# Designs tried in a protein design chat: VH-VL binders against q96nh3r1119to1242. Part 3

Target 1, 124 residues: q96nh3r1119to1242
Amino acid sequence: GIHPVYFCSTHYIEMLLKAELPLVFSAFHMSGFAPSQICLQWITQCFWNYLDWIEICHYIATCVFLGPDYQVYICIAVFKHLQQDILQHTQTQDLQVFLKEEALHGFRVSDYFEYMEILEQNYR
Below, E stands for the ipSAE of ESMFold2; O stands for the ipSAE of OpenDDE; V2 stands for 0.75 times the mean of E and O plus 0.25 times the DockQ between their complexes.

## First folded at step 4 (VH-VL; framework fv_tafolecimab)

Design u26
Fold by ESMFold2-Fast, scan of step 4:
Structure u26 (fold): chain C 124 residues (1-124), chain A 122 residues (1-122), chain B 106 residues (1-106)
Amino acid sequence: as target 1 above (124 residues)
Amino acid sequence: QLQLQESGPGLVKPSETLSLTCTVSGGSISSSNYYWSWIRQPPGKGLEWIGSIYYSGRTYYNPSLKSRVTISVDTSKNQFSLKLSSVTAADTAVYYCARQPMYGEGYYFDYWGQGTLVTVSS
Amino acid sequence: EIVLTQSPATLSLSPGERATLSCRASQSVSSYLAWYQQKPGQAPRLLIYDASNRATGIPARFSGSGSGTDFTLTISSLEPEDFAVYYCQQRYNWLTFGGGTKVEIK
């Protein structure tokens, strides 16, 4: 069959976001759009249409070698990368459109390895 | 040890563009952990944040200044720069560059340059 | 825009005395408030972040407290080098600073 996928708790995603990027968490809360919803979409699609092929390969390699929790840590890293843009969209209903249409151009997994290691150390 | 140093003309004429550069030494501007920021202080007054830049070129600006501000980064020279257009006497201030962490002591300015006075006068 | 109001504007005290500085936000900033010290001719120095955490290298006589809209910086016993201007800063929505409190020698 179909390739096995590890499920990430929506509670775990939102707990990490609240702890690490509380302004981003508040922005999602105010917008009415759940951060776990977009994270699960990214994870389920393996970032297809969101990252270029090389970055998708880096994402898969990271999760294979460092463990399935890195699916969540990469999502948090994406939010960190987009933090200021997300804060600019808190006053509109366009936050979800921004994240679905434009959000991930320029994101490189390798730029956030150290950040994700810190997340693993603090939250695993 | 990290040091930031502002440079640029100390005198700018009204209506012209103010241009400053911050040179970072003892650390890399190409770090994913930091934004790099400009803050100003008119003589005898308080602090005003101007804007910040990430090494990728991603910027965010104070909404009150957004139409006049451009911040850019040159990772090969380990520098970032400020341009402020259409200056008036109200733009006379000491201009500081500063480092802004993205975690730990996050969003606060942990290292500052010494500041450079820019006077807007004919 | 979130406005930070600092009071008093000037605080005249002697070395060894306790200083209490206030910062009030126009809306809740949760705990996302910092305090800076600025001496004449120098850049500001980060003292306290997230309302109550001392920055690296900051002496224990400096403490911060508060949440929401009301925040306090306390210097338990003023040293000669503590006579300076102090600024609060919020990071809840954008970045804004208070007008400052000058702690001057009596």
Scores: ipSAE 0.006, ipTM 0.563, lowest interface PAE 12.1, mean pLDDT 83

Design u27
Fold by ESMFold2-Fast, scan of step 4:
Structure u27 (fold): chain C 124 residues (1-124), chain A 122 residues (1-122), chain B 106 residues (1-106)
Amino acid sequence: as target 1 above (124 residues)
Amino acid sequence: QLQLQESGPGLVKPSETLSLTCTVSGGSISSSNYYWSWIRQPPGKGLEWIGSIYYSGRTYYNPSLKSRVTISVDTSKNQFSLKLSSVTAADTAVYYCARQPWYGSGYYFDYWGQGTLVTVSS
Amino acid sequence: EIVLTQSPATLSLSPGERATLSCRASQSVSSYLAWYQQKPGQAPRLLIYDASNRATGIPARFSGSGSGTDFTLTISSLEPEDFAVYYCQQYSNWLTFGGGTKVEIK
């Protein structure tokens, strides 16, 4: 069969990020690390090792009830949450290490629910 | 309408700092849709991106050059500038300034200055 | 860094002929690829962006195609002013240029 994440467009992730968080999009391109790479890792692993179990349950419930596009919207919400930290890594080569090896401390799905609904309204 | 013009010394001594300014006319540098970039081309060779700046002062540098490069912007003069320290003969090139639209189109260069040759020699 | 390999290095053709220029990336750049034309003593001119979108003022004879790692610039019928060096440029990860293809008169 077709892998579940095969329908998640890398182009869609990057275009949405470019439109919503242009400085974050720039930071990724400057670092040599594509934002779609980390998003697909988060999605395929359901944020395992990145979010607390309770927040993983909220992520899954959100995608089940509101649709698969919310996989992308929650990734954008995570980038919004990490925006200041990401911008501090633009001139180093450790952005990939930061994003892959750090836990997402302080990220709660509920804090970004309204933000994600606005993304759906604007880009669906 | 939009024009970019490079200016600065055409001759720089080895170990000194290369300094160039790009003057933007026919459009505002204080635009959220654009980065402003420096690209160079050694004689008879290809193009090398040096770095880019946003009107807020945010900079992005080519990793191979980042230890020697500083780009700055002066929105009141509608200018942005390049400083490249500790130059050697390998830094001899035509230096171009260019506009870089990023919103909806990515990091390509849609308008270029005419270029200015900088020779590094004693 | 992503390396862009352009081929052929030199393409010798006559006016009216079709030119096909290749650009291959060492890893996927999706559609984030641009093409430039440069004549001796002049700045590069943007021809194509996002692999296939023609820039403002660029004649219809110029077209771009491809995605991922394999890209092509086609000039359907060469005009005298089209003899120049052509560069591809990726903007998927950082920003790098290809080595160029020189299109010259046969």
Scores: ipSAE 0.006, ipTM 0.550, lowest interface PAE 14.0, mean pLDDT 83

Design u3
Fold by ESMFold2-Fast, scan of step 4:
Structure u3 (fold): chain C 124 residues (1-124), chain A 122 residues (1-122), chain B 106 residues (1-106)
Amino acid sequence: as target 1 above (124 residues)
Amino acid sequence: QLQLQESGPGLVKPSETLSLTCTVSGGSISSSNYYWSWIRQPPGKGLEWIGSIYYSGRTYYNPSLKSRVTISVDTSKNQFSLKLSSVTAADTAVYYCARQPIYGEGYYFDYWGQGTLVTVSS
Amino acid sequence: EIVLTQSPATLSLSPGERATLSCRASQSVSSYLAWYQQKPGQAPRLLIYDASNRATGIPARFSGSGSGTDFTLTISSLEPEDFAVYYCQQYSNWLTFGGGTKVEIK
C-alpha cells in the first residue's frame, strides 16, 4: 500500500511521458492502454514480480533518499528503456502481455540514475 | 511573431561534417511544450526528417541517419544546431529547422525556417 | 518503417474545382497524420494535424479525413494560390513523409 501523498496523478505521469517520450505516449494512445494505469500498478506493488529483488531494493532506496517523485521518474525511465519494444507492441492485448510478462527483466535502476536526475531538475 | 532562421556554410566537402544552426526569435526554446527539429529536402525530391531535440537535451534521430547525426541545443542563445558527419553528394539538400508541438499528440511541424541550401561538392 | 503512399502523383485541375488527395499507410497510424502545402522555393506550411484538425489560419476549404491506413485531404474549391505540392506525414511510429502530390493548373 502507499500513503496518498505518494500517489501520483494520471495527468502528471502522462504529461511527463508525452514530453520525454512522445513516440511511447503515441503507442499507448494507439493501443487504448493508459500508461498511467501500468505505472500505478508498478508503484502500488513496488515493482514486485516486475523487477529483480536487488532492483526493487534500489528503487525503494532511491525513493526514500531522493524523494517520492522518483516513483514517477523511474516509471519514465522504464518506458525509456523499453521504447523500441513498446513501439513493436501497439495492440492493446499484445502490449499488456509484454509489459506484464517480459518487459522489466534486466532493467537496472543504476543505468538510469542520471536520466532521472535530469527529469527531477526539469519537472520538479 | 515566431521566426526560425537557419545559418551555416552552403558548401561542404565530401567526408567532412555539415554544421548548421537554427536561431529562434519571438519565442523561447526553453518551452516544455515543444521539440525543435531538422528536416531536409534534396533538390526535386521529398521531405526527410533528420531529428528532433527537447530543451533538456533529449534527442530523437532518424535511424537511417543516427550514426552520423548530432543535434544540440543552447538555451542561453535560443539556438539549436545540427552536425551531420561523413557527408556525400547524397546529403545535398535544402535543410529546414522547424518547431514541433508536444500537445496535439505529435511529431508534426507548425513553424518552419525558410531553409538553407547545402551543397556537398569538392 | 511505415511507408506513406500518396496518389495521384500529379493532379491537373482548374480553379474552382474540388481536389481530393489520398495518403495510404503501410500499417495503421491511427489518427497521427499531418498534411503540408509547399510552394516552389518556400518551406512547407502545416495545413492539417491529427488527421482532421485544421491548423491556425488555414482556410475552411481545406479539410482532412480518415484514420488507420487511409487518409484524404480535400480542397473544396481550388483558389489560384492552392496550386502547390502537398505532403502527408505520419508520427505514429518513427516519422515519415509521403512522396507528395503535385496539384497543377490544367
Scores: ipSAE 0.000, ipTM 0.532, lowest interface PAE 15.0, mean pLDDT 83

Design u31
Fold by ESMFold2-Fast, scan of step 4:
Structure u31 (fold): chain C 124 residues (1-124), chain A 123 residues (1-123), chain B 106 residues (1-106)
Amino acid sequence: as target 1 above (124 residues)
Amino acid sequence: QLQLQESGPGLVKPSETLSLTCTVSGGSISSSNYYWSWIRQPPGKGLEWIGSIYYSGRTYYNPSLKSRVTISVDTSKNQFSLKLSSVTAADTAVYYCARQPIYGSGSYYFDYWGQGTLVTVSS
Amino acid sequence: EIVLTQSPATLSLSPGERATLSCRASQSVSSYLAWYQQKPGQAPRLLIYDASNRATGIPARFSGSGSGTDFTLTISSLEPEDFAVYYCQQYSNWLTFGGGTKVEIK
């Protein structure tokens, strides 16, 4: 395939989210907004305008050093970080606005490194 | 062992509010593992999801019904309830309550159902 | 809204025969598809979830297959109690049910 990362990421994001954060998975489905849509947007844009420059550098370094699957694990870590907030946004419009404009302010890759290592151990 | 049972008036007049209660026995609705849901089936037609509730009070509604539907939970009575306002003949259906697992492969399929209760909207 | 189309609408078979029921989605639902059995006057009963996983207590003669847009429920050898209406349901984007397939004796 031409874009195996995107192919694997879409299915893998949904599967991992469902297994690891079932309440978040449920909230996304109830809102009518697919979690893979926002994750692919984040990955495609390398979190540009979502994360501060220093965190974008940490994201890129993590994926280069530990492998491309960490693109998915970082997305799951973001959802872990936002779990309580996501559960309170039940409408598609509100959830989309929150995730695009507010949610990732303050997310630090380093705060979730152990969490992502556990995801790698359990799912790969 | 787990049993869900619907109750409420079987006849509702047009423009009034349809009100049903589901009583859960053999299990607790205060479980973090499940949502609790309402599904309906008009006579001779298919199934339509109405909405779901978590024991915390968090609700999710079918967008086509959202303006008319309210689901609430009473953990002290192990019950959850449906209110559907401004009913018409199109709301005549068998109404089911159901349990919806949210762990593992779960999330919007229904593993246990009540027997269903027919609600007829007629003058 | 994702539309699920079930075919055939009615399937007339004898006990002991194999039944194959189809469910097609208007858009990909990955493997987020469940199958239910409903007998007249009764609530639906969960048979299969995640396209191919058999629910607790469901006999081995029931099996599900497929992914994406094309799904099949197979009953390898029909028992008298298997004559019922079968519904598929997706949970990939919100939640919708198919129109049902009636499996009847003849």
Scores: ipSAE 0.007, ipTM 0.605, lowest interface PAE 10.7, mean pLDDT 84

Design u32
Fold by ESMFold2-Fast, scan of step 4:
Structure u32 (fold): chain C 124 residues (1-124), chain A 123 residues (1-123), chain B 106 residues (1-106)
Amino acid sequence: as target 1 above (124 residues)
Amino acid sequence: QLQLQESGPGLVKPSETLSLTCTVSGGSISSSNYYWSWIRQPPGKGLEWIGSIYYSGRTYYNPSLKSRVTISVDTSKNQFSLKLSSVTAADTAVYYCARQPIYGYSGYYFDYWGQGTLVTVSS
Amino acid sequence: EIVLTQSPATLSLSPGERATLSCRASQSVSSYLAWYQQKPGQAPRLLIYDASNRATGIPARFSGSGSGTDFTLTISSLEPEDFAVYYCQQYSNWLTFGGGTKVEIK
């Protein structure tokens, strides 16, 4: 399949997360749950069942017009949005359930356009 | 100039719900760079964070208060509100609303504060 | 939760003296620490964020230092308007404030 593409993307996500949100990176590392696991799920499903339909359309449009690296930047933006929630879910199982069931409800891509543009400028 | 102003009843009876509103002027509450927050201070005591809200409606609550707290936002009125249920004398405090920048990896300090409003819980 | 301990509880000094205020965290907060000034009857005012960055409009006599668990707020030469209560606040894991240090006239 397309395993090498996923490998490169997930490594880049973890590198960016460590640089931009070191406390979130540390929380995932301590939990034993890799942030790349949930990001891979989000990306491969195009955030289906995670984001509202309008936000999925914004995600797709962003990646089409601004490039595939924005798949990574939106994942970092999601973690930025959820930073406090992630730090409060001290049990690995509770964190996994939170991220799969409720975490992205109400997330708006447009709220993080300037944040993602800064990520592109700093990391591309 | 950004200004935050608290409003609501200054006296609440025990067991009732405390309700406050913060009106934001000189800036938009519909901003991706900020949370909007409630902090309280009992007379002669220190500061306690209650919770924060993003203009999308996403909320973050102090775990010790989470069961009693609801924060809501009305972007059309440029306001956000606090409801604290089942109040007791321990909830007597000056209540502040504040702006909380989130852009940047650390992002949870308060850069602008309202004047504060004293809420007394008494029969 | 992360507990912040401020010391001393009260610091008695004269105008023109240097003030040194301590804030100690129960676990590492890296540099995710802010300092506030509060005068009686007024809202807190942000002084320092990210341990050492001075907020907009804050005079150069205020400086912050430290990382991990031990933090210091320094006022190089006290002005009359600096006699107030000072609070530290962490934003590393859940949001908590210290108990405050009162800086009063000797």
Scores: ipSAE 0.000, ipTM 0.554, lowest interface PAE 14.4, mean pLDDT 84

Design u33
Fold by ESMFold2-Fast, scan of step 4:
Structure u33 (fold): chain C 124 residues (1-124), chain A 123 residues (1-123), chain B 106 residues (1-106)
Amino acid sequence: as target 1 above (124 residues)
Amino acid sequence: QLQLQESGPGLVKPSETLSLTCTVSGGSISSSDYYWSWIRQPPGKGLEWIGSIYYSGRTYYNPSLKSRVTISVDTSKNQFSLKLSSVTAADTAVYYCARQPIYGWSGYYFDYWGQGTLVTVSS
Amino acid sequence: EIVLTQSPATLSLSPGERATLSCRASQSVSSYLAWYQQKPGQAPRLLIYDASNRATGIPARFSGSGSGTDFTLTISSLEPEDFAVYYCQQYSNWLTFGGGTKVEIK
């Protein structure tokens, strides 16, 4: 079941993903794997075991200084970073394994500050 | 305008498979914004959701019917179909097809309905 | 599963009267509730979605309210064509319908 609090978070993530990265949104729909589920896992765990410690610190600092909406914007930035890879992983199992294990190695929060600023300007 | 039309046999024998097709006209079934759904209504009773399908082939079924239900989609014909196996008298109902707006993975309400087709299960 | 209980089962009223129909959920459905009207021999017609939003073409006399577990459909002044069966439906945890309320002529 969907709780109101969880639905608000997943709703916002999926709305932004559909608006900003419609091909990625479509790819997740075709595969049957929900992008909001992985985003909530990333957010709930503060990207533990997904990002290097220094990048986790950058994530936390970004959310503290720029506001809680940036937890959503960073999830969209991750999907922007992985767009081509996601479009190639059309099987649900392959996409899940990719996003869980390898996908975020080397992701740098600082590489996407300008992108996230644009998201804030467009959606705040 | 969007129209949905059910078609299939009106009489099915017990233990056989009920097969229905919904033809969509005035709009494309290959839309990322909608699921396409089957709902039934036994005579004098309420509405029961059977299942929904996305144009990719992804399906969602009512858990109480899941072991007996298959929904499929044919985007080239702009149609989707229902098969319900091992029917009994309890499956006698008017069967409706309907369009279901979605957000993410969540199917919502039903905004357009077919006129319904009565299927009687009797020997 | 989420169970929706509609009350009363039958509501007997005259044209021009106000109708108030209740739908209660066994657990919170937030605002993810829709209302349908069904006339004999016809498919259901969507009236209200997201608890309070009127569907396209639905007259202003129909209004929905409520959130969580308690929902109301109100018809401010019954017209002859409003005598029908009304169903609520939740989409918070996939999909269930209420048992219906029949609005009939007194």
Scores: ipSAE 0.000, ipTM 0.562, lowest interface PAE 13.8, mean pLDDT 85

Design u35 (at its last look DockQ between E and O 0.05; V2 from the best seeds 0.00; counts 0 for: pae E 11.1 > 2, placed apart)
Fold by OpenDDE, look of step 5:
Structure u35 (fold): chain C 124 residues (1-124), chain A 121 residues (1-121), chain B 106 residues (1-106)
Amino acid sequence: as target 1 above (124 residues)
Amino acid sequence: QLQLQESGPGLVKPSETLSLTCTVSGGSISSSNYYWSWIRQPPGKGLEWIGSIYYSGRTYYNPSLKSRVTISVDTSKNQFSLKLSSVTAADTAVYYCARQPIYGSYYFDYWGQGTLVTVSS
Amino acid sequence: EIVLTQSPATLSLSPGERATLSCRASQSVSSYLAWYQQKPGQAPRLLIYDASNRATGIPARFSGSGSGTDFTLTISSLEPEDFAVYYCQQYSNWLTFGGGTKVEIK
């Protein structure tokens, strides 16, 4: 089975995404896979090959100093950042490949601190 | 200060390909924080997004125009271009290039002055 | 495709009056809504983004509000230079613009 920590994280990710980015959430349904699967891949790999070293350090520092829940908030922030891309790749039916193989161009953890604080305030 | 300038033929014959170039100055097109977009406006009508491109070459097109649109980028010249094939009179419009942030909000903060392209035989 | 319907099509007011422009989406766009001002012969100018954030250099008399499907652009006191066409734009599902509202002098 899935570790309890991962199970809680997947449920939390699904709930937050549905609430915050409903159209992105729907895009995943149309594509036939769960957004939590992508998030778990990102988290498990510590965003290796998705973010540059500076942003990986920012991700780690954020989770260390602000708490592990920020792993989820960062994933939601990434989906927010990728919103247009996600919709584009949903139509081309290559969303899973896009999310698994493409770097997160232009994403800066620091750009989403305010957004993540709002998430924490509303959902923690 | 960032400036965008459209250039290209103002007259195109039906069934031909419309070709425009946007030259960016006062900033690098190779920024990771922005898409570069084309928007058009038929005379006396509203605005229509055509497509966007990232400096890496990744493109995003309006589904209604996707089959006819090609956007490209030349980082060495700090330019990006639009090609619209098989044009008709319906493609007569002022064409704008614009900068589009990519940090979760896809509005257009800087625009070119626009260039009128008329499709006529 | 998300359709944005702006109303009224034309708004006739005098300088100093309050202008209220509506933008309605065919489906929820969350807060992913921008407003633009366009004067004759000019490119659109960004006024508001994310429904309520004023763009850099935009006077305080411009304000945006709303979420979901109903949005409002408010000009608290019209200046002579504010008479123009105003467009809303959503970026929740692809990018689409409203048909515009013309604010003209009465």
Scores: ipSAE 0.066, ipTM 0.749, lowest interface PAE 4.2, mean pLDDT 91
Fold by ESMFold2, look of step 5:
Structure u35 (fold): chain C 124 residues (1-124), chain A 121 residues (1-121), chain B 106 residues (1-106)
Amino acid sequence: as target 1 above (124 residues)
Amino acid sequence: QLQLQESGPGLVKPSETLSLTCTVSGGSISSSNYYWSWIRQPPGKGLEWIGSIYYSGRTYYNPSLKSRVTISVDTSKNQFSLKLSSVTAADTAVYYCARQPIYGSYYFDYWGQGTLVTVSS
Amino acid sequence: EIVLTQSPATLSLSPGERATLSCRASQSVSSYLAWYQQKPGQAPRLLIYDASNRATGIPARFSGSGSGTDFTLTISSLEPEDFAVYYCQQYSNWLTFGGGTKVEIK
């Protein structure tokens, strides 16, 4: 794994989320649940119990070889993948429980490499 | 213990390329926990971040210098380098290399001793 | 670009006195601010990170405070080795340094 970058990761996650996924940002804002809280949990656990084994390997490889800023881009890609589900959960308790306890069904890091490259180009 | 040491020519002609190398000892440049950075300080003035590199080769540059800066890494020599093209007298400065821990954000916890580079005809 | 303005430019004090150094940002940097000490002929030395956390080996007389746009470095009782130049640095959006405050012996 990769050591969590608390202040760097939370700042970039929230800035990028507001710019890239404003409705998701609004959902978190209204709920009072910070996006960085779930991102820290995902990152520190290397997505254990959230992604299948192959995708955990993709996460680790991406962050180790492309750099720690990709922890941010992967989290944004996950939020993009879950956008419809997130918008269906408006109360703080519902959104937080959903994100902490549900698997990230269908998320594949490789499906988002192009998107993350664009994020890097535009926001790095 | 970790040490950073700058090396390179101390005198560069205007319009030429400034080239410096930082040698890392007492630690590995191949680390997922750090960026490796260049900072400069004109004589009697403040500090300016030039850019940073991750061991994979990915770089981040100060927007005001980006068009003239190249930073590279040679993991086999435990070194990273700076090239600054088209220099003028305004590029005369002490150049530092520094380590930037990823945990705890983008501050610099270890610095080289610095090397003065003078741009003069 | 975020501009950091340090004041005063020069602070003339005697050993034993309290020093208060200001750093103001042109826009909010949250708590992403560091302080460095630089003695003549030496590289900068990290004192404070994340606005208020002392770096390893930094004496307790150094303290940082503030958030958003207004930050302060306080040296509670100046020692002879504390007469130096102090720089703030933000890392909220890119990274920039302040112009410095020179603390000199009076």
Scores: ipSAE 0.008, ipTM 0.570, lowest interface PAE 11.1, mean pLDDT 84
Fold by ESMFold2-Fast, scan of step 4:
Structure u35 (fold): chain C 124 residues (1-124), chain A 121 residues (1-121), chain B 106 residues (1-106)
Amino acid sequence: as target 1 above (124 residues)
Amino acid sequence: QLQLQESGPGLVKPSETLSLTCTVSGGSISSSNYYWSWIRQPPGKGLEWIGSIYYSGRTYYNPSLKSRVTISVDTSKNQFSLKLSSVTAADTAVYYCARQPIYGSYYFDYWGQGTLVTVSS
Amino acid sequence: EIVLTQSPATLSLSPGERATLSCRASQSVSSYLAWYQQKPGQAPRLLIYDASNRATGIPARFSGSGSGTDFTLTISSLEPEDFAVYYCQQYSNWLTFGGGTKVEIK
């Protein structure tokens, strides 16, 4: 089922995305698909059916030990990882299907740990 | 000073393709900071966004028009162009080209003077 | 799509009076809203962006306010050149324009 987690403001997600990945932020808005919609789905489901179980464990450990804001930082890291693919999916439906069904295969939390630490330093 | 100038035929027959070009002067279309956009205004009515293009060729289209619209860019000529297929009388409008920032505030800061395109047989 | 409703459709005033124009969004657009002025036969001119920031060269009598779904453009004292049509525009999801408010001389 859906497991309750700390919910970050949609405004916070959008502000960080705008500041950190302005091209991705622009692509979402121009495609007519709000980035916070997919982020909230990922967070609400703890990335169940999106990440491998070992990566879900790394996600949970990161949030428990480093704080709930890392839920947002991991979402930004995912968008950083997918930046080129997101820029190529200019149609709303194609982008939504991509992000729901295939985008996070192969994503590793540990590949973006330093990136997320920098986000925390800049935006906490 | 940055200037945008629309050009193309002012009369198009029903069922044909409307083709317009915007020439940018006083600035580079290859700027990573901007989209380049088309907006239209039927006589006596309001504004409708058609679509926007990044200098890489990446496009965003109004969903209501996307099946008929193609926007392209030619960075060597500092130009971008609009093609709207299968036109009808409802496509009669003043067509504007405009510049649009990419960093989270997608307003239009510079506009061409506009060019009237009439769809009539 | 996000629908922007501008009111009133027409505002009849005299020079020197205050004009207050409203723009209401069908869902929250945060502060991602711009205002334009269009005079007959001319292209629109950017007045305000991000709900409240005046564009370069725009006189201080123009001000914008609001956030979320309710936005206002205020002209503190109308000059003869201010009689025009005003449009709001959102850029939260795609971008759409309001239907316009015509400010006309009484």
Scores: ipSAE 0.110, ipTM 0.737, lowest interface PAE 5.4, mean pLDDT 87
ESMFold2 (binder alone), look of step 5: mean pLDDT 93; pTM 0.935

